# VHH binders against p49116: the designs that were tried, part 64

Target 1, 238 residues: p49116
Amino acid sequence: EGPLLSDTHVTFKLTMPSPMPEYLNVHYICESASRLLFLSMHWARSIPAFQALGQDCNTSLVRACWNELFTLGLAQCAQVMSLSTILAAIVNHLQNSIQEDKLSGDRIKQVMEHIWKLQEFCNSMAKLDIDGYEYAYLKAIVLFSPDHPGLTSTSQIEKFQEKAQMELQDYVQKTYSEDTYRLARILVRLPALRLMSSNITEELFFTGLIGNVSIDSIIPYILKMETAEYNGQITGAS

## First folded at step 27 (VHH)

Design rh9
Fold by OpenDDE, look of step 27:
Structure rh9 (fold): chain B 238 residues (1-238), chain A 119 residues (1-119)
Amino acid sequence: as target 1 above (238 residues)
Amino acid sequence: EVQLVESGGGLVQPGGSLRLSCAASGFRFEDYGMYWVRQAPGKGLEWVSYISWDSKYKLYPDSVKGRFTISRDNAKNTLYLQMNSLRPEDTAVYYCATRWVGSSPEDSRGQGTLVTVSS
């Protein structure tokens, strides 16, 4: 079999609404997050191995890992997104809610800690200077995680994850030959993703957009949507 | 201020077609995904379609997939919903919105347009 990922899977370009408003409102934040989410899902859909798993398994995988994929996307697109500014805006909005006594102290703490974790994770990835290939492989490793409950075809998923890991290893060895511990430093960041709450992420980035509709509930529709770009990627065009 | 004005609703027989329009103003329409939502009598809000800012992505629930088509003209700041093969269960007030479903005080939607599907 050929490689799990191709150069087409390395490209991950997020387009932001322009211009950035002086005041980042919920609408802007949600739109930005939505674009990242769709881009992430589209990326997953473009992987032949992912397609080979079938719709049900694909849906289950994405439901299990969308938060991790989204977070990796945040890290990867942090500069383009001005993530720090977005997070600051979110905090400001949260503070308004706090002042209105709409949130419990415990909930406030949880949300603030989550924001801190997101920022720290993204900062850590920036410090490591993770490149586009490494991000692609990391996303693949996260996507093809066999350890989520309720998954079918776990053996195949594991195989794909291993392939992603091996390709990452080969890439790092080839590209960063002088840094013998780079692979380990990169992989050790993945556990941080599992510590992040999908629920809180959804509340922070998608409250205004999704409303009563959960990301979990819309994932099947996202994965089934028709896109000209997706079709082009499947046919090898573009 | 965000303004959304829906039009095109009316009475139609089952199997008929309607085309809804939404005129948007007060924000950079071309930068934002847009939604159609509907509220049937006695029911809650239901999303019926989504289109991304660049029209690359279109989403439909199973209830309307294959029958409804969302589109937009960014130059005209207008959102459209082509509704074909209409059914009685499609009877509702239809809203264009900048949110999936109106559950937040910051949700933006118009006054809506009534679609009645009846024999």
Scores: ipSAE 0.812, ipTM 0.905, lowest interface PAE 0.6, mean pLDDT 91
Fold by OpenDDE, fold request of step 28:
Structure rh9 (fold): chain B 238 residues (1-238), chain A 119 residues (1-119)
Amino acid sequence: as target 1 above (238 residues)
Amino acid sequence: EVQLVESGGGLVQPGGSLRLSCAASGFRFEDYGMYWVRQAPGKGLEWVSYISWDSKYKLYPDSVKGRFTISRDNAKNTLYLQMNSLRPEDTAVYYCATRWVGSSPEDSRGQGTLVTVSS
């Protein structure tokens, strides 16, 4: 079989609302996050191996790892998003809530720690100067994680993950031959993603979901998007 | 201030069609995804449709997929919902929203327009 990823999977361009407003309100933050979420899921859908797993397995995988994918996306798109500014705005909004005694001290701490972890992760990735290929492979490794509960076809998922890892290794060896330990430095960043709470991420970036609607509940709708619509989105024809 | 004004609701027979409109103002409409939600009597808010800022992404729940079509005219700051093959269970007040709408007072939706599907 051919490679897991192709050059088409390397491109990951996020379009932000323009111009950036002086004041970043929840509306702007949610829109930005939504765009990234769609981009990330669309990226996953574009992988033939992902498609081969079937809709049920795909849904389970994305439900399990969407936060990690999203976080990697944040890191990758941090500059175009002005992520630091967004996070600062979120903190400011939280401060308002704090002043209004809407949050417990413990919750405030949890949320602030999450924001800190998120910022640190993105900063760490920036320091490593991760390129588009490396991000693509990292996202694939995260996507095809067989260690999530309730997954079907775990053997196949594992195979895809191994393939992603191997391709990443080959890429790094070829591209960064003088940096013997680059692969290891990159891979050791992945555990940090598991420290991120999906619930808190959702609260910070996707506040105001309808009733009990969650990112978890929206994922199947995105993944089940009609093929024609999906193809149109890829080509930009629609 | 964000303002959303829904229109186009009414009484229709099962199998009939309606086209809803939402006039948006008070924000840069062209920059934001838009939503339709509905609330049936005695029920909570239900997500009906989503359209991205550039209309590249359109989402529907299974309950309306194939029957409803969301669209937008950014030049007119207007959101649309074409509803075909209407069913009694589609009876609800329909709202447009510029973000996900929850039970929080921070939601942004209009006053809604009533759609009644009855024989």
Scores: ipSAE 0.848, ipTM 0.919, lowest interface PAE 0.5, mean pLDDT 91
Fold by ESMFold2, fold request of step 28:
Structure rh9 (fold): chain B 238 residues (1-238), chain A 119 residues (1-119)
Amino acid sequence: as target 1 above (238 residues)
Amino acid sequence: EVQLVESGGGLVQPGGSLRLSCAASGFRFEDYGMYWVRQAPGKGLEWVSYISWDSKYKLYPDSVKGRFTISRDNAKNTLYLQMNSLRPEDTAVYYCATRWVGSSPEDSRGQGTLVTVSS
């Protein structure tokens, strides 16, 4: 019934607080991550196919996949965010915690392994030179994943995912016609996203000096958030 | 040094209105999202509202949506909370904050401003 995504869904512009601090600053990291999370959720809820699934299904989908969407966003925005600098600062903080014996050794090993996996994923996406159209369809494939436990309307979700895959194939074949295997190279990167821990993502990007944030608990409110750009687009599009 | 000073609290009857202010200094207020949180007597902190740095996104829990309105004036480094249709359950100390604060009090926040909704 028409394309899954329009050109407005390809736009993904992240604005960072300035300037970037010289030292690890939980306020800067949390603000930067929050901006990416809100941008990712704004993107998802603006998709007509997502809207068509209904409010309860939307919440269930986003709870299941928000970390994968966030991780794709990190890879897409790694340059703008200076992600490698942020991760290096976190690693240095964790290494100091080991020296001072302040955290569980098992937990620190898990977090360090996750950081390495995240860096490797972002590097692999950069080496493939994934463009904004490809990222938009990859995010749609991840969003419309029918195999998460507890979902309703899985047949419809599967149809939307297949549509995203077909539109990605068409785009890649048209735009990168001389690279016969590009689609395959891109798609084989997706399984790595399921290895990313939402718990560790919260610790890396959303937990401050005091207190802990559960992204699962705020997803229903993020999906209902007031958005000036969204409201204006509905009015201005006519 | 980040400083946040809340004001505008007081005693109000159920159904009444009150407007809270938060004066911010010691950081680039215009670059950071802001929160209102509250702590009722004997309870933990409860998130009340969020506004993004550019006012593009505003979030509310169901307990206050439709009754409370968050806003900011970046030129004055001031955050606001307009509270309408107040209920006794809204009685709490209200704090402004620069990030999510989970269930624990945040030591770096100001002293807060007390709102009492009572007959």
Scores: ipSAE 0.604, ipTM 0.812, lowest interface PAE 1.6, mean pLDDT 84
Fold by ESMFold2, fold request of step 28:
Structure rh9 (fold): chain B 238 residues (1-238), chain A 119 residues (1-119)
Amino acid sequence: as target 1 above (238 residues)
Amino acid sequence: EVQLVESGGGLVQPGGSLRLSCAASGFRFEDYGMYWVRQAPGKGLEWVSYISWDSKYKLYPDSVKGRFTISRDNAKNTLYLQMNSLRPEDTAVYYCATRWVGSSPEDSRGQGTLVTVSS
């Protein structure tokens, strides 16, 4: 059986709205985050191993791990997104919410702690200079996590995760042969992803979605989304 | 000032078709994902379609998938919704929308266009 990922799964190009606004703009933040979410879901559903699990398993798996995938995407794209600037704008918005008594002080503390954890995670990944192959395998490791409650086919999911871990190990050993501890330093960053709250990620990045839709509820639709990968015109209704 | 103007609504028979248009101005339309939402009598807003800024991704709830097609023309700042195989439960006021907040109101949707599906 071939490798878990191909070169097409290493490419992760995020395009941002331009120019970045000078003032608070939750629409810019939500658009930027939406682009990353769709790119991440497009990435996941293009993996043959993921496709092999079947629709119900895929939906359950992504519902369980989308926030970890999204957080890895934030770290990978932090410079392109100017994530520090986005987080600063969110912090300024939270101060306005205190002044207008829109959120409880305890909730604001929770959100600020989450922002700090997110910034520290992104900084630690940047210091390691994680490359595109390493990010791709890290995303596969978090995607194929068998530990989440309610999953079926956990033995197969675990086998895919083990394959991702072995392929990461082989890649790091070949590409960074003089850096004996690189694999260990990379892997010890992953537990921090489990500290990220999907609820708070939605508040930080997705409060601009229209309607009564949470990310959890739209995942089946995102996994079935129509994707245009060519120059041709899409004709007629789907 | 953000301006969204919907058009193309009307009365149609079940099984019929309509094409809605949304003319956008006052913001960089080409940089933002766009929505169609609807409000049936006595109901809240319901999301009915989404298209990404570059048309690469299109999302539909099960209630309209296969019947509705969203599209956009960024050169003309126009959003479209092609509605086929219309059903009485599609009767609603249809709005195009973006979540654009720059000291303006929370919801930057237009005034809407009424679609009535009745025999």
Scores: ipSAE 0.636, ipTM 0.826, lowest interface PAE 1.4, mean pLDDT 84
Fold by OpenDDE, fold request of step 28:
Structure rh9 (fold): chain B 238 residues (1-238), chain A 119 residues (1-119)
Amino acid sequence: as target 1 above (238 residues)
Amino acid sequence: EVQLVESGGGLVQPGGSLRLSCAASGFRFEDYGMYWVRQAPGKGLEWVSYISWDSKYKLYPDSVKGRFTISRDNAKNTLYLQMNSLRPEDTAVYYCATRWVGSSPEDSRGQGTLVTVSS
């Protein structure tokens, strides 16, 4: 059937608003996050295997894993995003909310822990010096996770995940043959993604959505974009 | 200060067309995605369309898809919404926004322009 991913799926270029302002306001943060979100989702759409699952299954998968994909994207794009600076800005904005007593003590703790986990995860990935191919395969493994509730075609999803894992293994063996434990070292980072709250991520990076609009509610519209629109966006985003 | 000024609204018959414009100032327009939202009488805010900073990403809800087209001219700091095949249910005040508009006072939207679709 051919490989799950091709070289075209390795490219993952995020364009940030330029120049970066001295003060990162919520608007800047949300814009940056939005760009990453779209890039991530369109990356998923560019995978033939993903398209083969159909719109309903696609939607369910992305709804289930968008936070993990987004987080991997943060890690991958941490340098170009100046992620540490963004997170610091978010913390600073949270301080204002704290002063206004808008958040409970427990919620503050949860949010701060989440920020810490995000930073630690990204730092850990940086330490591993994960390359573009490895990120692509990791994202595929995350995307094609059959263990989310409510999914259809779980057998096919599992097959694609296995294929992603195999291709990653082959790549690592070929590229990093001297490091026999690299694959394992990379894969053991994936569980950390499941500890990340999508709700908190949304709150931190996507504040100010319309009414009850959520990332969850937007996902179907992104995935339903016409092929021509999609193709144009992929070309423009890379 | 962010300023958004919507224009182009009016009364049209069902099946008619309108083109809305939004003049933006007070921020780097070319760096930000833009939104159209609308509020019908007695209803909440509804998302109408999104366009990314570089116009590569365009989104529409099912309610307007195929009928509305969002575009932008970054050189003119202007956002557009071409509305075709208008329906009575499209009657609303239309707003442009630099962010999704919720209940937060920090939402950045204009004063809106009224679109009335009626026979």
Scores: ipSAE 0.848, ipTM 0.919, lowest interface PAE 0.5, mean pLDDT 91

Design rh9
Fold by ESMFold2, fold request of step 28:
Structure rh9 (fold): chain B 238 residues (1-238), chain A 119 residues (1-119)
Amino acid sequence: as target 1 above (238 residues)
Amino acid sequence: EVQLVESGGGLVQPGGSLRLSCAASGFRFEDYGMYWVRQAPGKGLEWVSYISWDSKYKLYPDSVKGRFTISRDNAKNTLYLQMNSLRPEDTAVYYCATRWVGSSPEDSRGQGTLVTVSS
């Protein structure tokens, strides 16, 4: 049938709290991260292929890949979010926790390595100058991953992923016809997303977001969230 | 200083309705998502609703979805919770919150407002 994504699914506009506070704090970081998470889930819900999988399959799929989608969102929105400034504020917070002996040395090393991996991923995507269409297809490829254990409808998910790969290939070939290796360079970035820890992402960006509840536990409710605007676009003040 | 003042609680019969209000001050209310949480006697805090800064997204747990409606008036710095079809299980102290961690200057709650659903 028709294409997996339409132009409506390419729009991905993040609006930040304004102005950025003089003293960045966990409240600003959590609000910024929450906005990106909701934008990412709104995007996923709007895809007809995703809707076709049914609610239980959708929930399982998003639980498996939400951190990869979030990480792609961070890379795509790194400039709008001033992500380097946010990560610097988090590093300063971690250094204060070391002085107060609140975290083990092993945990802090693990978290710092994760921040470094995140920065390297975002830098590599910026160097490739990934555009909005390419990001949309990359997000679809990670969303429709059949490799996660426990999924049902794996064959249909695989077909959707193949369709996303084909549409990305067609787009890159037509839009960047002079760059023979662009598709390959883009696709080799994706395995790095599987190395990102959802546990550490929650610690970095979502500490205390909702009472005694983790992101994994609220995904079914986010997927059922009420929205006031047309699914193809989210707008707001900067 | 962040201040959140809840009001509108009271005694209501099962099946009845109440509208809670939360007056906010001391921060840019219009830039932040807001929560309603509740604490039943002898239990911990339970989230009951979330609304994004621009009202674009609203979240509810299954226990209240379809019965509760969150809203906000950014011009008045006020958060609302319309509660319909109330059940005895909804009896709790209700709090509004910007974020629930208890340690940040912007993470505060007021004294709460008691909702009692009883015949």
Scores: ipSAE 0.571, ipTM 0.798, lowest interface PAE 1.9, mean pLDDT 84

